# Miniprotein binders against o13629, part 42

Target 1, 363 residues: o13629
Amino acid sequence: MLEAVTNPKSSLATFSKQLNGLLQAKVVVCKSVNPYFNLALENYLYENSTAKHCLLLYTNSPSVIIGRNQNPWVEANVKLCRDNFVNIIRRKSGGGTVFHDFGNLNYSVLMNREEFSHTENASIMIQALRNLGVHARLNQRHDIVLAQSQRKISGSAYKISRNRCYHHGTMLLNSDLEGVREYLRSPSTGILSKGVSSTRSPVSNTKLLKAEFIKQVISCFLLHKSHSTTTKPLSKPRASSKRLYDIEPKSVITLEQNDLLGVPSILKAVNELQSWEWTFGQTPSFKQHLESTELSVSMDISVVHGRLEKVIFSTPNATLEHELSSIPWTGLCYESGFANTFLISGIHSKEAISILKWISDSI
Below, E stands for the ipSAE of ESMFold2; O stands for the ipSAE of OpenDDE; V2 stands for 0.75 times the mean of E and O plus 0.25 times the DockQ between their complexes.

## First folded at step 18 (miniprotein)

Design g02 (at its last look DockQ between E and O 0.44; V2 from the best seeds 0.00; counts 0 for: pae O 10.6 > 1.5)
Fold by OpenDDE base, look of step 18:
Structure g02 (fold): chain B 363 residues (1-363), chain A 119 residues (1-119)
Amino acid sequence: as target 1 above (363 residues)
Amino acid sequence: SYEETVRKLEEAIREAKESGDPEELARALLYLAFALERMGDYDEAVRMLQDAIQTARDIGDKEMQAVALAALGLAYERLGDLQRAMDYLEQAIRVAEQTNDERLIELIKYLLEWVKKYQ
C-alpha cells in the first residue's frame, strides 16, 4: 500500500478494487491484533459488506470486551486492566463480558437479518472442532462447551438490525485463563446496576493451533454456505474432499491494519470505540453504597452516563460532612473524578483528604 | 449541565481576552480544563491546561501554575501517557515548592504516588 501514495489515480483505482474485493469477500482474516481496529472492521463489514455471508476472523491483544449495556465497574477490574495496559472496550453487540488475548480466536458471521441463526454458525464451529478431534456441543445458553467436561470454550453475542445482523463469538485455543479470572473480577462493592450482568461459567482451552483451527473454520464455513445456496435437501454431507483450493481464491481475503487506516468510517469507528463517552459514558445508570468503619463515613452515589449525579455523605462530624458535601461532585467521571476533585475544590482538611483517598481506593 | 458550564467558561475566556484580564483568563482556562476532564475530554483539557499554564507563568501565579501542571499530569494519565503524567506532576511539585504551601505540595505528591501505582 505504500506504493499507492506516488500515483493518486492508479492508487485510488487499486484501493477501490481492493475495497470492493473486501466487501464481496466470503471470508476475511484480519492479522491485526488491535482490538479497536478489529471491532471497527467488524462494524464496517456489518454496515458495508455486500456478501450474503461474510466470516470475519481475528485475534485481539489482551482486552476486556464488555457488552453494549454492561457496567465496566461491575464486569471487570477496571483499575487492574489499566495498570496492565489491558484495553476495556464496549462492543456494539449485547451479551456478557469476555476477555480476549493472543490465545483466543474471534469469529463473526455477518449476514442478512432473514438468515440469522443462533445454531447454524455454532454448528460450523462445532464441525471445525470435530475435524481437529475436539468434541464440543451447543448448550442451552448458546455457548459451545466441551462434551465431556461441559466447560465453556466459546461464548457468543449478536447484533440484529433491520436488514443486517452478525453473530460473533470467542474460541478459547490457548488463552490465559488466570488473566480471564483476574480482569473479569470486579473489586467494586455495593453497586446496584441497571446494566446486564454476565453469567460466569467454568472455561477451558481447546489447546488447538490457531492456524489449523482457522483453516478448518474457513473450510467448514465455505462448504456449509455453498450447500445453502442449493435448494436440494441436505443429504448427509458426503465428505467430498473438495480441497480448500477449489474455492474461488478471491473469496478469502487476508487483511492487515494498514490496509484500511485510510477508510474514514473505520477511523471514526476506532475513535468512537477509544472514547471515554462510548466506553464509560454509555454505562447504564447505577447506584453505589460505600462505608468505612475506620473513617466513620458512608456515602451513597448515583451514577448516570458514567458521571456522578448525586453524592451523599454521612459522618458524625457535621463540619466534615458539610466540607465533603460542598465538593462539586455532580458531573465528575466516576473513575477519575475523585482525583481531579482534589484540584478543583481547593485545599481540603486532612480528614476530608483521608476520605477522598479512601474513595479513590474503593472505586 | 456540564455542556452549559463549558459554554459559560468559553464565554468567560472570551470576555477575559477582550478585557485584557490575564488572571481571569488563567482561571477561566483552568476551570474549562477541569470541566473537560470531568466530561472525559482529556485531549481538549490538555490544550486548555497548556494555555492555563502559560498564562499563569506570564502573570507569575505559581499556585495556579502548579495546579494546572498537576491537572495536565492527570490528563496525560487518563490518556495512558504515564511518563508525561509523572513528568508534569514532578514539575507541579517543583513549582508548588516555590509557594511554601505545604498542603498543595502534599496534595500533588499524593497525585504523583497515585499515578506511580500504575507503573
Scores: ipSAE 0.006, ipTM 0.232, lowest interface PAE 10.6, mean pLDDT 82
Fold by ESMFold2, look of step 18:
Structure g02 (fold): chain B 363 residues (1-363), chain A 119 residues (1-119)
Amino acid sequence: as target 1 above (363 residues)
Amino acid sequence: SYEETVRKLEEAIREAKESGDPEELARALLYLAFALERMGDYDEAVRMLQDAIQTARDIGDKEMQAVALAALGLAYERLGDLQRAMDYLEQAIRVAEQTNDERLIELIKYLLEWVKKYQ
């Protein structure tokens, strides 16, 4: 919004008209790979779109996306993600943890609740796959699987409320399947979590070109949604490349992140999704039990809102137990390496140092 | 509580600046940074540690300088800046080696290896 800074009145009126065009679009292809922006945009369209059906397509940079009520320390290797610039983000919908990268396509269909269908989007995706020579079917868990191998290529989740809903999912095209295992393999043990656990299935790539799959999905989506009013065949897909400012109302658009920098509710949602308090602090309360036979110690941890609430050590050495219990554990962020600063803040006992190292290696 | 600890340390910093007591200033800044890191306020901890490192240098306290550098490395690890984290921990080791505190040297080396464990 450079124009808004230079001449606010002229740029604001133009921006408002362009934003109304976005809210009428039937298909939005977002070029941003920022998962925080893409999830914020999905929610914005969910709340504000006036189209009968809106299809949102996007790809995220490498990210672990956890469900609303999941525990990230159960579902992912948090330090490995941090070390490799892999985002960890809590989404607003329920369900299990998934890995996104540049090799998959994310889709979301936004609609009014009365138009919701459990299988409609799956049939659209399956037809798009079939048109490109990939034979797939819907299984009993409502995953899309390859007919030959039965391996999962698409999973989905829903946000269903009284008046609005969306159905979103991930289509595996050329994703790094080893990266999925690596980032989603938590090193943590002993966590007793009330959060939703993932049910993981063997996965495979379709090996389709993303641009060709996008064209087919758009074509199949538009044909399906226009079926009751016309039988004419669709020509070439229309969703090529358009800026927000160039779209016609009720059309296919291509969106860049910079097109929406001036929308306060999107900025607010991005900031919330990026916050520690959302991704980690909204974790359902949990407990963890850690044991070392070598050090003759156990540690019981209670975690509430992502922070240590209570820590209890058990060891035959009463002096050591007192020393460890004197450390100010309560209020500490639960995080890989949370004991590290205690190692350099004046702990004198060799036995306590050994236990602090053990904690750092275990969490 | 960490909130009470932060409040007391912020007051101690103000008093040390007014009285011109750089040893107390460096110590209060360092302890405040530890509290901030433990609360998850890593950006603010970085700012406090930069001041603590400079104050420790000014008074020639190499042990405090090494500890503050190591804490700064840990804060950058939490911010996802692994390269800067390793650089500050390596600096902390070099400064610690100028002291006779062999336990501190060993602990900072452990922290460097912990930071690098997936490299």
Scores: ipSAE 0.827, ipTM 0.947, lowest interface PAE 0.7, mean pLDDT 86
ESMFold2 (binder alone), look of step 18: mean pLDDT 88; pTM 0.884

Design g03 (at its last look DockQ between E and O 0.01; V2 from the best seeds 0.00; counts 0 for: pae O 14.6 > 1.5, off the site)
Fold by OpenDDE base, look of step 18:
Structure g03 (fold): chain B 363 residues (1-363), chain A 119 residues (1-119)
Amino acid sequence: as target 1 above (363 residues)
Amino acid sequence: SYEETVRKLEEAIREAKESGDPEELARALLYLAFALERMGDYDEAVRMLQDAIQTARDIGDKEMQAVALAALGLAYERLGDLQRAMDYLEQAIRVAEQTNDEQLIELIKYLLEWVKKYQ
């Protein structure tokens, strides 16, 4: 908590010192469960951290996190997510769609581009699991899987720029694996998407306590990164057991959401991540074909930037086809139940109302 | 169906191995990888593309090697491994530059810029 220090100059100096401490931290443990804040914090550390290696650890409230170039209507049940207050968030990294909840731990290793190693970061996680009696391995997809069952316990993705990168991933501790299946199963049919599709894999929980796993990850990370700085050839085995006590206590920061709400760039990133334009408007172009044999109608939809570009109806009833085609579809947001707007706003034939209901139920 | 296409391509791969036709083998491996990518089996697609790249290298077909390297880059993009995606697309460009096929070079450069834009 930034205590409201009565002197504005002392509060700014304290805030600046805390911010500098954050930007130099080797480990950041965020206690916020706000997924927009946590992803904004990850981006902020990616852009501003001066640490060679920074480990961010956080947990999100129930959220579907889609890749930069994914179609949310293909990757998730958007309606079910909305109805259950599950956030849908487009991340700035590539890769597949993941579900986050209170039973999942997220990790992000932020580093210079030259120091990028997905295998090194995965090895730290595998060692932390091993220290807690969980035998895991890295697979060919760079997923961490249980050695015996080959079930996925951690997915990962990357962002690489000219100077900086991060490797981030999930760790399933005690997640709702049924909820994962439901929220990540789109009911939508007939979509031809240009977006990146997710590969689905059998998942499992590690059943580890979050607090114990966090301690092991921090320990393994700090130990591993302390050895990488010693370029000196190991001549004599100096058993310098650099005890965990030689880790400068300033290297690990615990953060609350309120500690950074005053940072304009974080607020801007939160607002961007919450926007429809980012979440849905950044959807790659797609087409959808829908058909109802019962209503003797077909519909072809073209969607660009998450908005209807073109809608074509085909029905034996020319008057009905004209009625449906006269609706100003172009520019409407593609969303579940968007046709309900037209059910309320116009005078329609009974046949057109039936088709609009079918569209609303099918999208 | 994609499954039927996969079966036919697996048969073509067997026939090409039995006949000792490495050019047909490289083509069949490449098309099988594309079919597998469309099915979402990116792991198997990666294996087929690696075999196609090796076969194309062994026969000296630089065009096929460049295409297969580019396809491998895209398969890794789909897997979310953007580093490998870029690395293989950059390799594909270097091989394509040895073909003097300006269209192929431009296409692979476009794919690399596309992958970079979405990082």
Scores: ipSAE 0.000, ipTM 0.181, lowest interface PAE 14.6, mean pLDDT 83
Fold by ESMFold2, look of step 18:
Structure g03 (fold): chain B 363 residues (1-363), chain A 119 residues (1-119)
Amino acid sequence: as target 1 above (363 residues)
Amino acid sequence: SYEETVRKLEEAIREAKESGDPEELARALLYLAFALERMGDYDEAVRMLQDAIQTARDIGDKEMQAVALAALGLAYERLGDLQRAMDYLEQAIRVAEQTNDEQLIELIKYLLEWVKKYQ
């Protein structure tokens, strides 16, 4: 709570000072685990930070994060996620689906377009890992892998515009790797999608403590960036080099979600990311074909903006085909269990009921 | 379209209230809730179903009451509130068991098991 809840002028001055500090920070460690806030904050810093390089560090509560052009019904078990309070969120950047939980650290480096480097931030992460006794390397796909097992411990993606870019990724510390397989295993079959598909790699945890890794990442980041800007060459005696404890605290801030209450652009971004229209409605158009030999029926579904556009049944029973086609499928929100209310709304033949149950069990 | 269906049902609700016809009111509220759920407006569907359940109770229509309770459970499942979803489906079964509609009882039991499938 701000000191000046009852003094608007003092409250505005305090807020403005905090916001200016945030926009000048070289490192922001965000303590919120709200994935909608954290992704909105990343975008806010991307658009507004005045630091030459800005490192954002955050952790999300359990979430399936899909890329800008992916299909959530291909990439995840949507009902399982909903049942277990696992968020499904479409991010603004491209690439494949990832799972976040309390056991991984997310990083984002924000910079000007001309400073973009495919490997520079990976080398910083690898050095932080090495300082903690974890031997890792960058592979041909630009994933960070353990040197011994070649298992992936970090993946990344980029957002590049004409003036600005960010490089963001994950670092697996102590994630629930068994749990993530269940959430990312879609039960859906027969989907032909125009969305981007994910490539899956074997993963492993580094088993590092998050607080220790954060300290090393910050130290390595600040040392690397100071060396690349104004710092004298490393050929100087050791006494002139920056050590971990020489990092100036004013360059690093810790942020809580409450510190940014009332920033309209962040609130707008959070609301957009939370919307069904963003995560599911922005899905590229797709088709799905389902068959049951037991029921002698097939079903072809066209989905546009997350809603059924057209549904065609094929069955030898023309009366049944007409009955099923009389159901108002067009405009229905595509979701696990979308046929369920038809089972209890109106009167259907035993055959139609069996087919409606089959649809509910298949989607 | 579902938008046309919503407009027609909102008019039917207004007319049923003006004429004091609780059977039509309950029916219109229930079908409006189905349309809202199918469009993805689950919060508004919940509000309509609460009114439909009460109106169905007032007129003693146990089949409609059971259907509205089951629909309410399905809406809560879509909202991610599994505890409420199961509770309302269980209530729906109990009310449906007071009817002669054995198919309705079986269907609501199926929906309860569908909601619980990852439990």
Scores: ipSAE 0.824, ipTM 0.946, lowest interface PAE 0.6, mean pLDDT 86
ESMFold2 (binder alone), look of step 18: mean pLDDT 88; pTM 0.879

Design g04 (at its last look DockQ between E and O 0.57; V2 from the best seeds 0.00; counts 0 for: pae O 4.3 > 1.5)
Fold by OpenDDE base, look of step 18:
Structure g04 (fold): chain B 363 residues (1-363), chain A 119 residues (1-119)
Amino acid sequence: as target 1 above (363 residues)
Amino acid sequence: SYEETVRKLEEAIREAKESGDPEELARALLYLAFALQRMGDFDEAVRMLQDAIQTARDIGDKEMQAVALAALGLAYEWLGDLQRAMDYLEQAIRVAEQTNDERLIELIKYLLEWVKKYQ
C-alpha cells in the first residue's frame, strides 16, 4: 500500500521511495478497475520501469479496447457502448479489439527488447492454468486456447520500441461472453477501412477464481524469471517447492488508483486516452457507401482522422441533392456530425431531415 | 480549417466582450460551441454552450436559447449522459414553443426522439 500523501514534505520522500519501489517491482498488481488509469499505468511502467521484467496485473470495468490502428466504428457498436457506459479506448499496442470486464484479468509483461518472446510469456500463463487444472495451448495466432475445445481464453498484443517492449493479453475467467458479442458487433455497413480488422474467434471462460489465478501467475512468473538469470542450463525441472514466501516480498507491489494520481505523466496519459482525438481522431482513413432504396438516395463518405473529408449525395431530386450538398460536411466528426449539422446549417426541408435521420440511423 | 474557425470565434468573443454587444457575444459563443463539438471537444463545447444559454437568456433571445439548449443536450448525449441530454432537449422544446417557430420545435423534437431511441 502506498500511504496516502497527507503531509507534503515527509510525503515527497515517502512517495519517492514508494515510486522507486514501483519502478523496481517485478510484479505490480493494480486494484483499480478504471481502464484509463490501468492503461496509463501500463504505459508509465513501459516508459519508466527499471526492472528487467515487470508483470502488471489488472482488471477493467466494462470497456472495449481497440488496437492502435483499428477503426472503432468497424470493430464495435459505438452507440451501444455509449448508451451502456462502456468505455471505448484506443490502446498504444497493435492487434485486435477486445472487451474487458470484471470477469477478465489483464496481464502485461514489460521487458527489454532483447528479451521479447511471444511464446515465453504465454508459457507462463499456460503453466499457471495447468496448475489450476485448466489444459490450454498456444495456437498459431499466438492466442491461448483450451486444449479440448480450441476456444480462445486469452488474446494478446504487443508493443516494441528500441529498448523496451511489452506483451500483454487477456484471460477470460468469468466474463460476460454475450456482452462481448453485442459490444464487438458493429451495426455499421458499407465501410471500406484501411484499419486493421479483428479476427473473431469462439471464446470461453476458464471459470477460475481471479485470486487463485493471480497467485499462480505471480508464482510461475517469478519462478520462470529467476531461472533466466542463472546461466546454468537448467536440466530437468526439479520441482523445488520453493514457497512463494522465499521470493523477496519487496518484488510484488499492490497498487491502488489513488497511489499514483499525483504523477503528472500518468494524468497526462489518462487525459490522452480519454480524448476524442486519441480514441476516434487516430482512426485510419475509411470510406463508407450508404444507400436507401426507400428514400431514393445514396451517399459516399470519406473519413480522415475521424472527420468527414468528403460527402457526396446522389438523388433523383436535384433540388434536394443541392440542399444536402450545400451542408458544410467537411471537418465534422463522424457520427456526431449529422446531428450537429441540423443546428449549424439551419432548418432543412422535410425531405432533407428524413435523409439526415436515415444517415443517423445507418452510421 | 476548424482550428482557424475556432481562433476567429475566440477573437470575435473577445471583441464582443470589449464592445459590450451581448447579441454578438451570444452568437460567437454558440458558433464556438458548435465548432468545438464538430472537432470532438465536447467538454469545452459544454462550457461554451452553458455560457451561450446564459447570454441568450440575458438578452431575451429565445431562439438562440433553444438552439443552445438543444446543442447542450447533444453534447451530453455524446458524453454518454443520456438523462442530461433528454433534460436539456426537453428544456429546448419548452423554450422553442415560446418562439412559435414550428420548424425549430419539430427539429428539437426529432433530436429528442433520436436520443430516446437509444434508451
Scores: ipSAE 0.033, ipTM 0.385, lowest interface PAE 4.3, mean pLDDT 82
Fold by ESMFold2, look of step 18:
Formats: C-alpha cells, structure tokens, sequence
Structure g04 (fold): chain B 363 residues (1-363), chain A 119 residues (1-119)
C-alpha cells in the first residue's frame, strides 16, 4: 500500500488480486489480536466471501463478548473490565456472554444457508482434537465437552440470513479460567432487563499448543470440505491427495490487520464495533430499582438506547424529592458512576449530596 | 436536551472570546465539558477541559480549576487511562486545598477513591 504512492497502478493491481484471493479463500488465519478488527473481518467475509465454505481462525486479546441482544450491565462488571484493559464488545450473533483471551482460539465457518448444520463443524473440531489426543464429544446443547469430565471446551453461536450464515465458536486451549469470573460478575442490582441471559456451564482447557491445533483444524476442514463438494456419498477410497495439497497451499491465507487498511467497509465496521452506541446503546430497554433504607430513598430509572429516559425518586422529604428531580437525568449516558459529575458541578443540599454518592456507589 | 445545551454553550464560548470576557469563557468551557461528558463524548470533553483548566488558571479561579481537573480525571477513567485519571484527581485535590471550599475537597477525595475502587 505504501508502494502505491510511487507506482499506484501496479500496487492497485497487486492489492486487487490479494483482496480477490481473500474473498475466494477456503481458510483465513488472522494474526491480529484486536477483537474489533477480528469481528469486523468475520462480518466482512460473511457478507462478501464467494467461497462455498470459508474457515476463519483468530485469537482476541482479553475481551468480554456480549451477544447481540444482551445487557452488558447484567452480564459483566463494566468498570472492572475498563480498569483492567478487558474489552467489552457486542457481537452480531445471538446467544450468551463469553470471555476471550490469548489462550482461546476462535473459529468461524462461513457457508450458504442451505448448508448450515449444528453438527458438521463440531465433527471437524472433534476430529482435530482426537488427532491430538484429546477425547471430546458433542452434547445435546451442541457444546463440545471433554469425554471424561463432561466439562465444556467449546461453545458456539450462529448468524443466519437469507443466503449466508456463519457458525462460530471458541476452543479453550490455555485460557485463564479461574481469573475471569470477576469480569463476568455484575455488581449491579435491581435491573429488570429484556435482554437474553447467559446460561453458564463448567469449563476446562484442552492444554493443546495453539499452532498444532490450528494445523489440525485446517487439515481436517480442508479434507472434509473437499470431499463434500462432490455431493455424492464416498463409497471407495479417494486418492486425490494432490488435489488437497493444491487447495491447501493456495487456498489458505494468513493476514494481518495492516493488510486490510485500504478496505473502507472494514474500517467502518471497526469504528462501529468500537462505538459506545453499538456495544451499550444497542442494549434492549431496561429498568432498574435501587433503594437505601439508611437514606430513606428509592430510585426507579428507565434506560433506552443506553441512556436514562426517566428517573423517579421516592422519599418522605418532598423538598429533597423536588431537588433530586430537578437534576437533568434524561439523556444521561448509563454508565458506571453516571452521577459523578453532578457531585462537582452544582450546589446541592447535604442530603442530595449523600444521595448522589449513593447513586455513584450503586452504579 | 444535552444537544441544545451544547449548541448554546458553543455560542457562549464564541461570544466570550469576542468580548474578551475570560470569566464567562472559563465557565462556558467547563459547562460544555460537563454536558459532553454526560452525553458520553469523552474525547471532546477532554479537549474542552484542557481549555477550561488553562482559562481558570489564567483568571486565578482555584475552585473552577479544581473542578475542571477533577472532571478531566473522571473522563480519563472512563477512557481507561487510570494513571492520568488518578494524576488529575490528585492535582485537583492539591488545587482545591488552596481554597476554603471544604465540601469541594471532600467530594474530589471521594471521587479519587471511587476511581481507585478496583486498584
């Protein structure tokens, strides 16, 4: 891309060939650990890939991934995540909240809608695990579990449109399973949410080396999908090892984030995924009830698009109730510490200040 | 709405610059920063707070300077820069201690402890 400045026509032809190769690739291994880029890339391939099947593999830096219709203030400790460089990201698929870290591998299989199968991609992953000595099976919920302990090592979700879909999931290789619970434990109380709640299962690591697991997944995927393109039952041995080799070397792309800086739709998707309006503003409307016996007050709030819509205080002190109601709550961003700036921006009674502190401590 | 508040304060800033009224300029910058911060526009709020701090310093308004520093600390906490957040809140306390406003000092100290909650 820098060389386009000195010889733009030859650089543009090279970039166009690389982009066309990406959109026809059967396997894409992305080396970025940026979760915003990786989710944007997944959606880009979902919308634009021309391959019959495409496998995307990536790893994210520590991130809490919220399902499309979930409430992040119910599913996570937002301030703890923010304070410890743990991303909170809303994904485009449904389902529950999961945690990603460097010990997790994400897989996503992009396919035509008519080819969607809960079990096909799980079978590929299970074979790759078996080839590396890990004995796993698919359970009734379509999670992959260790055969011995029945502990979950892979969960999945899907996104289905009229023509295309993807089936994506996690594979726990060497994740920090004991350290992540605090990020997923919301301190909030009194939230009445229309969002989807997570169902959580006991988890375990496979303890596999990531590079070796990636090799096996790619091999199993290419072999499986190569045979499925014939559309006939295989009744005899296939000796097409040269076809598999030819497909694998030129149909597998490894890319970095910088390889796609020139794709405007990816940059736009990254910006959207990074926005507060996407992760928090797309939260289904909810209400919260908070009360303090010590301060003789309760607070009822309605939140729409992540912003306070209506706030009602109940207290025996009518003067205090009026004072609190005169604060411009409507339109305020629902966030950890949303009352904090009111503590330093006005003149309030000592009683109102005590209540503002209580609100800040209650999030 | 906060959107209308922002438009009015941007007009007030322009007018204060034209009239050479530094007290009104500092006030308008600070209130604009609060409105932006409450709307969740923390990047723009940071820029306004930097201007508000300098203007408050230029006119010798220690209380406004402390408030603007504290607000800047809160903005950086939301943006995930805890080192700057704590640094600006500590600066805000030192400036507030040069005033007679004991309530302000207590409130900024409370905010510093709130920011440190998970540290």
Amino acid sequence: as target 1 above (363 residues)
Amino acid sequence: SYEETVRKLEEAIREAKESGDPEELARALLYLAFALQRMGDFDEAVRMLQDAIQTARDIGDKEMQAVALAALGLAYEWLGDLQRAMDYLEQAIRVAEQTNDERLIELIKYLLEWVKKYQ
Scores: ipSAE 0.759, ipTM 0.927, lowest interface PAE 0.8, mean pLDDT 86
ESMFold2 (binder alone), look of step 18: mean pLDDT 88; pTM 0.877

Design g05 (at its last look DockQ between E and O 0.50; V2 from the best seeds 0.00; counts 0 for: pae O 2.6 > 1.5)
Fold by ESMFold2, look of step 18:
Structure g05 (fold): chain B 363 residues (1-363), chain A 119 residues (1-119)
Amino acid sequence: as target 1 above (363 residues)
Amino acid sequence: SYEETVRKLEEAIREAKESGDPEELARALLQLAFALERMGDYDEAVRMLQDAIQTARDIGDKEMQAVALAALGLAYERLGDLQRAMDYLEQAIRVAEQTNDERLIELIKYLLEWVKKYQ
């Protein structure tokens, strides 16, 4: 048991050297499929990498990734996600909601703010696609689409601060396109928001092998950045050229989640991203109006930090309105089924029970 | 507020244990679990519900036992454990059927179907 650790100081020195190598790496390929870890790693590299340009590549287990200022109950079917082990995660960048799964590759290019370009990283991805026989182009919204079908295969978003930024995106290799439709189709109605909404496009897979695409992306990225002082993009790849290991072996690393268990800032970021307070509690305040003609009732709710702040019922039956208003709505987490515990707690009229069921079926 | 409710119920639980009042203990545990679940503290709600179920069983209160089992099922649904959620709701139905409370039986059956909505 204890025989594996014979020199703690030597193990610490090795870990410190690996961490320094990570912060200087031009390419990081992360094997973890944990979306919380991968987003935390992205932020860590964004804040601490010393490389002029750093490419991070990773894949997430099935996840709905919402933008910084989006409402998860508008953008996704939250209960369906929970029921099928699909994570819902708020990222730190803006933009719309996307679905990640094992058939999707994520890329993130970290750079200094003055080097940000809406199109430069897309051109690298398009070159990698072309090298593998996939003809794609950038459309007016900066999505990458297949040239023939015009179906979207890649979307992107970015985060820009005073000194640093990252531009990250997806590449649909062999994703579950049915899951994209159903997990991103919210059953909610009546939410009143001027916030950021997703622009949804028809999607397609490239059908490329992930390992081959990763190799091409790395090659195109390194060649492109080695010519960053030129005004033209990288040309066709050279035949019989050196592979990645032969050109820049020390600047490309492969990482596993266990390699970074000792980095406190990454652990802290993982915990934050996993918290209800981040994904749901950071939702911009919103209101919702629900109406049932059959039950002759309407419900207006306001939600602040993901919790019910105020609930107002309107019904011709004043006794019923009073009964419903006596339920302790304020402070309740806004979630699918939030009325369910009231059905089995206390004594309610048949009319109130019908309305509680209606709420549970509507939210 | 739910936070104030939790503090008051925790004190009620301590007092019921000290006085040896198992009916009040079961009631307070169940009400605490509801408050915790509504606040989103599902793991803590599960722990309180396990105690509430056992206490309700010990005093022979089948209605409270069924309600606590149903609440436990709802907590597991929120934790993403659908198998456990359905199992506990089915247990709640079986216990509720021993009470002949038709309203309770129908409500727990509704909750089971709601939990299974996307299965």
Scores: ipSAE 0.828, ipTM 0.947, lowest interface PAE 0.7, mean pLDDT 87
Fold by OpenDDE base, look of step 18:
Structure g05 (fold): chain B 363 residues (1-363), chain A 119 residues (1-119)
Amino acid sequence: as target 1 above (363 residues)
Amino acid sequence: SYEETVRKLEEAIREAKESGDPEELARALLQLAFALERMGDYDEAVRMLQDAIQTARDIGDKEMQAVALAALGLAYERLGDLQRAMDYLEQAIRVAEQTNDERLIELIKYLLEWVKKYQ
């Protein structure tokens, strides 16, 4: 706990010392379950950590995390997520869409670009699993899978810049695997997206206790990264049980959300991650075709930055086609635009309203 | 661009405040709220809609008041506050029922059903 020191001058010096401690930490365990805060913290450590290697560990409340270049309407049931208060968040890393909940542990290894190794970081996780009796392996997609069933237990993604990178991933401990299936199943049809599509794989829980897995991950990480600093090719991994106690106590920091609420760059990152413009406006351009045989209508939608660029209707009724085409579609947010159109464009015919209802139910 | 539309509407709101025309002000506030909703800025849309509702109430424009209340309900739905969404849509219906616009009443009732379908 970063004690909120009540005295403002001593608080700044203490806060600065605590912040420097965070930026030098080899391991950061965040206790916050706020997914916006945790992703903001990951980005903050990515940009500001002075540690050669930093391991961030956190868990999120129920959340759909989409890749930087993904379409949320293709990757998730956006409506169902909203209805169940499941946050949809666009991360700054690439890769596929994942569901986070209280039964999942997230890890992020932050390092210099020259030290980037997804296989090394996966090996640390595999060793931690092995120490707890779970036999896992890395597959060709760089997913960690159970050795026997080949079911995915960990997905990963990365971000690489000029000087820094991170490799992050999930670890399924006791996650709601049915919720994973429901929230990650888009009901949307007819979408042609330029976005990166997720590859779905059969998943499983490791059924490990979070606290025990965290201890093993920290131990394996610190042991592995302590050996990489010694230039001598250490031959056999001597199982010298360097007890967790021989690790400088300042190397592992436990953090609460309140500890960093005063950091302007974290608040800015939280606000960015919560914004519609980041979450939905950063969606790659897509087209959608919809058809109703019952209403004898088809429509073609072009969506740019999550907003309608073009809407084309086709109906046997020219008056109705003209009415629908007269609606100022351009620039409306894709999901909300159809519902708000009832108020924005004025009063429509019964037939036009039936079509607008159908559109609102279909997207 | 929508950003340019927002700037023009902010200017229209300023001019309407300077002229003391409450009808022009109510209209400009409502149009700004709709522009902000189109941009996905629901928090600012909520503020503008609250101002539009108050202005429409002050001038006695029940139609504009009902539309602004319904739009506020939709903005809260987008923010994930379904309870406020329903409450404002129900208020919008009650205000719309004081108008002779059956179609407006039907539309707002549909929006309420649409929000309730997600509960």
Scores: ipSAE 0.068, ipTM 0.537, lowest interface PAE 2.6, mean pLDDT 84
ESMFold2 (binder alone), look of step 18: mean pLDDT 88; pTM 0.886

